VH-VL binders against a2ajx4r71to235. Designs and how they scored, part 6

Target 1, 165 residues: a2ajx4r71to235
Amino acid sequence: GRCNFEDRLCSMTEDQTLQPGWTRRSGIISNSPPFWDHNGNISAHFLALVSRVDSISSNLRSRIFLPTNDQQVCQITFYNFSSNQNGKLIAGLQTLCGDPIEHLWQKTEILQSRWERNVITVQSSQQFQVIFQAQMLATHGQEEVIAIDDISFSSGCLPADVCQT

## First folded at step 25 (VH-VL)

Design j3
Fold by OpenDDE, fold request of step 26:
Structure j3 (fold): chain C 165 residues (1-165), chain A 117 residues (1-117), chain B 107 residues (1-107)
Amino acid sequence: as target 1 above (165 residues)
Amino acid sequence: QVQLQESGPGLVKPSETLSLTCTVSGFSLSSYWVHWIRQPPGKGLEWIGVIYWSGRTYYNPSLYSRVTISKDTSKNQVSLKLSSVTAADTAVYYCARDSYYSGMDVWGQGTTVTVSS
Amino acid sequence: DIVMTQSPDSLAVSLGERATINCKSSQSVSSYVAWYQQKPGQPPKLLINDASTRESGVPDRFSGSGYGTDFTLTISSLQAEDVAVYYCQQEYTYPYTFGQGTKLEIK
């Protein structure tokens, strides 16, 4: 599956919090970077978390996937953007057994206001969700952004049916 | 004009480390990714790895334990190190720039590396 | 790894005729496919990116199409200078992988 955020959040969901979370933006409607998606398209949408004053954190979750197998690798490709970032973006795995999020990938470096492609491999013996967690520290009058775009799951990532346990 | 040029020893002994340098001109390493690709004699192309603007690297899993890519933006140079070489590492080695939007649009002429005793 | 399989391995086409090279990926790669032309003693030359975007300076007779797992490079009217080995490449995920190449000759 692929999510370029042109159709809302696709099959992904955002954890409910008391703070504002991820927002779907584009270069046309954004007041802050990025002003285009990972392809340089001004009209195309991406997902962004914006911090202005207070610290903020938000999780974006994928659909549930079946346990991975050795015959077909589950890989996730996504693009991320950061602008003067005082924060962290984490791509993690969480099983449905109530385990803590396993960090598979994290980014703390500023991307110089450019999109970068990232690839992670997921291995899990249990059903799982992929979680994108953005954490930003309080800013000092500056708007900071973490953005994600074009999340792709390889064919090795098998969606779980609703009735599967 | 945009140019990439690979350089390094044409001959490397088995078990030693291959070191190559890609010198670029006509563009900044801060604006492009740089890939390393190799081609064994008479064979196809194998992707080795890439280094991003930020310095982040990705490697081919088949070479992960042996490969290191780094860069010096101020010198317009990207480096490739491949340790514990064998005859299987004999190839023409290319570096190529990538803006992602344009793909690997400019390649070096390549440098031949032969692994031999 | 995603396997890119080209067909045919070799192709002979008459001058002025259409040449078609196919590339199949073992998994969907969306539109993230590039095509390269390589002549003897030269590095690969990018012809097509993103499945169908022709690189600057590439003649109009070259075109690319496809999405998902099936991709095609077409030369509408083969010219003598088009004799080369052609490679497809996926840039959807790492590691990047290339097709085995298609040798195009004049019939």
Scores: ipSAE 0.013, ipTM 0.593, lowest interface PAE 8.6, mean pLDDT 89
Fold by OpenDDE, look of step 25:
Structure j3 (fold): chain C 165 residues (1-165), chain A 117 residues (1-117), chain B 107 residues (1-107)
Amino acid sequence: as target 1 above (165 residues)
Amino acid sequence: QVQLQESGPGLVKPSETLSLTCTVSGFSLSSYWVHWIRQPPGKGLEWIGVIYWSGRTYYNPSLYSRVTISKDTSKNQVSLKLSSVTAADTAVYYCARDSYYSGMDVWGQGTTVTVSS
Amino acid sequence: DIVMTQSPDSLAVSLGERATINCKSSQSVSSYVAWYQQKPGQPPKLLINDASTRESGVPDRFSGSGYGTDFTLTISSLQAEDVAVYYCQQEYTYPYTFGQGTKLEIK
């Protein structure tokens, strides 16, 4: 499966317990980078977390997946974009047993005006969600952005047969 | 096991509406998109449209004015309606699941629809 | 619409030899290309997704590569059961579009 954010958040969910965070943007409506999605499409949408004067943190959660098996590998592909910022993006796994988020991938390096492709392999003996956690420290007089686009889940990532909210 | 099965009348008269049903099993329509694809005899594949988990639909512009895709999640059924059919609509019609905007990993066996007077 | 053009239209390869099918898109589709195998009287079967990700159960001899506008499906060692029509498909934008197909036969 893939989420390109053309249909709102697709099956992704933003944590409501946190401050306003991820916003759906495009090059057309954005007044700050990125001005196009990972494919260079100006009108295509992506998710962006924007920090202006305050530090900000927000989580994006995937749908629930069944435990992985050795017959099918579960891989996650996504694109991220970062402007000049003091931030961190984490891709983690959280089981439905209330376990802490297991960090599978994290990026602290800043790549200005550049989309980067990432691939993560997931293994879990329990039902799980994938969580994208973005954290940015406040920077004076500068808008900072972490953006995510085109999150893909391989066929080895088996969705739980539950109703979507 | 995961299955999709197309069903409907194999013969439709010109100008009438083609109605097909895709019945799924082994998975929930709440977890997958469903595409409709058709293949005229001896020809390639044509994408008709898709229905999302949310019920949002996208159609091929070439068929947009004539196509309607809907679903009943509780019945595990996805419906395709194609109005004002002509001989050009004669084809094998497939439904296929898609976890997201990815490859269609499971297909129905297809159902043949012939448009003829 | 994005046009997907396969080459060749037909291909004959000896058993055990490499088969290569190419697919070109009229515009960049990133890595959003799928490859399907269709045998007579059967629906298409997904082989490769996202240009290079092999589906579960698909033999290792099948591989996909490419990015942007040029994509390739390779069968490293052709087997008898590989005789089929192969289609590439872009899933970059709607409407999804397929290549015209490549008929692969044994030489």
Scores: ipSAE 0.025, ipTM 0.614, lowest interface PAE 7.4, mean pLDDT 89

Design j5
Fold by ESMFold2, last read:
Structure j5 (fold): chain C 165 residues (1-165), chain A 117 residues (1-117), chain B 107 residues (1-107)
Amino acid sequence: as target 1 above (165 residues)
Amino acid sequence: QVQLQESGPGLVKPSETLSLTCTVSGFSLSSYWVHWIRQPPGKGLEWIGVIYWSGRTYYNPSLYSRVTISKDTSKNQVSLKLSSVTAADTAVYYCARDSYEPGMDVWGQGTTVTVSS
Amino acid sequence: DIVMTQSPDSLAVSLGERATINCKSSQSVSSYVAWYQQKPGQPPKLLINAASTRESGVPDRFSGSGYGTDFTLTISSLQAEDVAVYYCQQYYDYPYTFGQGTKLEIK
């Protein structure tokens, strides 16, 4: 389904990290871009990874999905915004429990003035999770933000309970 | 309403352990983090340490061997323990909230701890 | 430890006039400076973060500036309720440290 983050993380989960990770944020309380969600709504929420003191890296992880088939296409749509040039946002796939993340989409060294919509088609013969990984280097006191909004999964992304080895 | 409130004994004997509790309401310790700060009578502010939502702590090196900060998210509580106290530990003790939005934006009223006898 | 040194230790300013409080760090702290106001018998209240960003609900007569080692807090038109002790604080590196405080009074 669709997550606009008006509730906490919806069905996405955050990997454990040494530092606080993704935070629900809106344009009303923002000291830097983005000042609104991808619909232009100042009060609506999006997920933001914010760094000002330390370098930070965090993963946001979907539920487990069954292997894809050609009858119903599994597509991921999401919006991204980045306010720094020293950060990286990856949308990836983990096809076996504990396997390395396969990068399907990435943006690096991004300064953006607008939200960008992205669509990724997943092809996997195994069960998988979709992972959003953000990395930001320590800054010099300026707030740097990587943000995501409206993650959705098409009908071809069929939920599963466990990872198959 | 976002609130923090410190509690604990006002008098502590030298060499004993000072134990304080910060009870929070209106926000989650899973998303925000808490600092401890103290202020000796008539003097300035001294940062004691911080505990993040993950349970990770950082302490002022001047207190490192004597201080422990912990939390119980189910009780909305953050605890401060300071061992082997002396008269120099007499102060008002505050807890304060922090987030990714910078600054300690909400402080408790403070609790006075006197080390004597 | 990064030492934050405020000046002056105390100042008296006429109602409606400008008050300026300075804070100098012993090494660069970039813009990682906050300013707090503390009235007698009360906890500190956050006024400014990131050297120059005013907290929500803080009157616009309060402003902050600076980068690196030299920072200022300015009250453009002093009001009676602004009588307090003001502290700068760096959050660039642990331990976080505060200036010694500046007592502001009405002349």
Scores: ipSAE 0.000, ipTM 0.474, lowest interface PAE 15.5, mean pLDDT 79
Fold by OpenDDE, fold request of step 26:
Structure j5 (fold): chain C 165 residues (1-165), chain A 117 residues (1-117), chain B 107 residues (1-107)
Amino acid sequence: as target 1 above (165 residues)
Amino acid sequence: QVQLQESGPGLVKPSETLSLTCTVSGFSLSSYWVHWIRQPPGKGLEWIGVIYWSGRTYYNPSLYSRVTISKDTSKNQVSLKLSSVTAADTAVYYCARDSYEPGMDVWGQGTTVTVSS
Amino acid sequence: DIVMTQSPDSLAVSLGERATINCKSSQSVSSYVAWYQQKPGQPPKLLINAASTRESGVPDRFSGSGYGTDFTLTISSLQAEDVAVYYCQQYYDYPYTFGQGTKLEIK
C-alpha cells in the first residue's frame, strides 16, 4: 500500500492528544515550509507537524500488519522534511502486545529544507503497526516543521485485515 | 562554474584565533549549505561544522566552544573562526558545498593553516 | 559520535581486478553514507551518495552498497587513475564523521 496523503490520511491514524498534531498541507494552502511535496509539486499534499512555541509530540500509526516472513521482505519507504528543527523523528514498530515502540529508524538532526527518502526493513514475529513519532522542542520565536510524505509498504507487508493465501 | 575558495593566514600563533574565508561563485549561499572540514597532515578528515541557508549552524561538539561559522550572502562568503588554537589545529581547511541532494559535491582546494610560535 | 571504521587500511590490487573497501558504522546510519576519493594534494571528490548513488561523471566501475551499519565501495576493474585514498562518511547525525581512510594502490 501507498499513502501520499492526497486522500486524507489514507489508512493511517493519528494518536489523540491535547496538543496540535499532524496536519495535511500543501504548498498552496500552507503558511509554513515545505512549500512543495517530495516531488516538488506545489499542489500535492503531505503531513506536517508545526511547532511555534510549545513542545509537541505526535504519533502517526499505520494499519495492522501480520507477522513478517523470510520469503517476502517487508520494506517501508517514506520521505521526511524538516525546517529549523529542534526535534526528533522516529519510525518504529509496535506490536499489539503493548510493548514499547521499537526504533527502526530515528533522526535527531534532520537535514533542513530538503525532502529525504528513507527505506526501512521490518521484521516481526507478531502483528504490528508502524509508528511515525515526531518530537519537537519548544521554539524561541521561530516556526519549526517536521513533514512526512509518500509512505509506502512493500508487498511483504501483509495487512492483518486482508485474507492472505 | 561552481567554485569554492578558501583564504586566510597560513600561519597562526598559539592561543590566537584562526580566521578563514570561503568565497563561493557559480551559486548562491541562499540556496546551499556550506561545510567546513579539516585534515591534519597525513591524517583523515574531520568535520568542523555547517551553515544552512537560513544561517543556522551546527558544530562538531569537539570544537563547539571554539568555533564560529557565519556567512554574508551578499558577498558570497562563509567565515570560519577557531579560537585558542594549538598545534593540534594545524591542518588543511576545506569548505564544501552541500547540494539539495545530500552530499558535499563541490569542495574548495583547501588552505593550509599552521599553528606555530 | 557515530564512528565509521573502514577496512582495510590499505590494499594493493592488480590492474583490471576488483577492489573492495568496507565501511562499518557504530550504529545504524540508514543509507546516509557518502564515499569520497582523495588524491595527493587534492580535496576529496564525492563518488557515491546515499550509499549507492553515483555522482555525475563517476565511472560505472565504481559502485556503492549497504544499509544500516555495513557499507561497501567496489571498483569492478581497477584503473591506474583510481590510486587514491578513499573515505566513507555518514551524514545521518551530527557531527558528520568520516572513516579513517583506505589507501588503494596498484599491485
Scores: ipSAE 0.005, ipTM 0.595, lowest interface PAE 10.1, mean pLDDT 89
Fold by ESMFold2, fold request of step 26:
Structure j5 (fold): chain C 165 residues (1-165), chain A 117 residues (1-117), chain B 107 residues (1-107)
Amino acid sequence: as target 1 above (165 residues)
Amino acid sequence: QVQLQESGPGLVKPSETLSLTCTVSGFSLSSYWVHWIRQPPGKGLEWIGVIYWSGRTYYNPSLYSRVTISKDTSKNQVSLKLSSVTAADTAVYYCARDSYEPGMDVWGQGTTVTVSS
Amino acid sequence: DIVMTQSPDSLAVSLGERATINCKSSQSVSSYVAWYQQKPGQPPKLLINAASTRESGVPDRFSGSGYGTDFTLTISSLQAEDVAVYYCQQYYDYPYTFGQGTKLEIK
């Protein structure tokens, strides 16, 4: 279901990528925005991807879901924060193991230190995973951040065990 | 096959603007980014600058006032302009691909530019 | 600017022997160092990234090591096709800078 990242990555997994990847942070331990989670709590945690020297492309991947149907809507709700001038955040889905990611939502807009709530509807005739992909470019200047919090899946997102081949 | 190819005039007069084009194939400028590097005859390599997929550029401070890098993603082209050239700008000019995997992994063959009257 | 200083400027090594090229940065660059090989009349070719990660298709005899300010490229058993100029390069901070090059020859 829902992940506020107070304890770990919850049920989301990170694809094998270069170091650094997504890290669990709070406003208390941050040298750069955001200085609080989407509820305004400075000690609460969220996942952040931080860039200064590395150009980073990192995926955060859900468990596998069964094909969607018309009776129950599969919706993804999440909060995002971005101060990044050199990057983007993509939410998408991947059907069949190894298929290219289909982009459902993308943000390259610069918002001044604000958390934003997003809702995405998924439709898929095949089993799928939800992918959050952050792409950040080296700045070599001040650190920039993409962060996410409170990822949740509606009841129409039905769990599965394995990809269909 | 991933390829980059530099093109432009081989001879440029002093004080004029050097203009080069890097044409890419086998990859997209919306996913990868391109550096320009030059090498004077018999000398080492000098990084000129980079243009990212976003269009953001960074330049070597030694050339900052004279250099412009731009791209046209639909034409698969990256352009280099260097104004007010002198004999010191005589070099082989390379474009090179970069990505989230570190390092400039594919280079063009280079194009020789001579600055002379 | 971060200065990358290579040593030696040139070396000659017998076939099958070990060749070692050193690169020192004027300040810490962590592991953000790449090594390039440039054969006469050709563009540079990426060999190593992140100080020690070999690029796909690069023979096992090439290896890189180092962290901070001191970096080394090693060719464990020199072959004829390894005759080239080798450059280290930092990508820790702008501008990216290259070492002056090391010319490797067969003795």
Scores: ipSAE 0.039, ipTM 0.651, lowest interface PAE 6.5, mean pLDDT 83
Fold by ESMFold2, last read:
Structure j5 (fold): chain C 165 residues (1-165), chain A 117 residues (1-117), chain B 107 residues (1-107)
Amino acid sequence: as target 1 above (165 residues)
Amino acid sequence: QVQLQESGPGLVKPSETLSLTCTVSGFSLSSYWVHWIRQPPGKGLEWIGVIYWSGRTYYNPSLYSRVTISKDTSKNQVSLKLSSVTAADTAVYYCARDSYEPGMDVWGQGTTVTVSS
Amino acid sequence: DIVMTQSPDSLAVSLGERATINCKSSQSVSSYVAWYQQKPGQPPKLLINAASTRESGVPDRFSGSGYGTDFTLTISSLQAEDVAVYYCQQYYDYPYTFGQGTKLEIK
């Protein structure tokens, strides 16, 4: 579902195979951009990967989705912000355990101090998870940030398991 | 097998430019990054600089005005150029791999450069 | 520049005994310290990263400890093959700097 990170990590999980580092933060507690979420709210939260000394690679992983069909489109909507001059943000999918991530979208070293909305269409004949991978390189200078907010999955993205009472 | 190999001329005259190549295999320069380090005969190690997969470089301030590190990802090569050399630049020069796991985990065998008239 | 100072400059230790090498930084480097072993005619070999994490394939007799400004490399039971020069290195801030080296010999 939709995650604005005001409550916690939502249904996304942080992959433990690489350095952990995604944190929930807001403009109020930030010593560097962004100083507000994509709505311009300094108190609202977003998910950020922050580095100055460490080089970091970290995955954020969705729940498992069923194979897509052509009746309703499976789309992923999210906002991103980057002040990182030495980094990359990748959005992709992974269909089998241990398989390489299929890259659907990426943003490399572009210095922009504003939030950008993105829409990605997913097509997969197998069950899959959506992966956001951020890679940040040590600068040893100013703190650098990659941030994500408002991850949404369209109705065509069908969860692989559903629990109801 | 992960390997780095330094190459270049072993003798360089004072005031000329030292030019070395590090050829890598078993890993990609689009995912890993490379440091240059030197060691004068019988002495310790001095970090020269680094080039990241993004192409961004950082240099030791002591060499900043004279050093250039560059790479050609398609050729699996990282280059070091050091201008206006003196006898103080005589050393074994190493290239070494780095990654998101800390530490320079694989080093080349080194190439000896002597600066002499 | 962050200065890394090793002690002692040289050390002679009997086979099977414990060898201890110290490294002190001129300012806090948190845990961003690596240790390297260099045998004659060879490049340095990474032993320890993050002050205490042993690299794959490094014998368990090697261990590192410390945080902030004081770091230690310990070889719990010296073997003949451990004769080398050992370097600490900080990667907390540019330029990366190495200690001056500690030469380890058999008594």
Scores: ipSAE 0.047, ipTM 0.670, lowest interface PAE 6.2, mean pLDDT 83

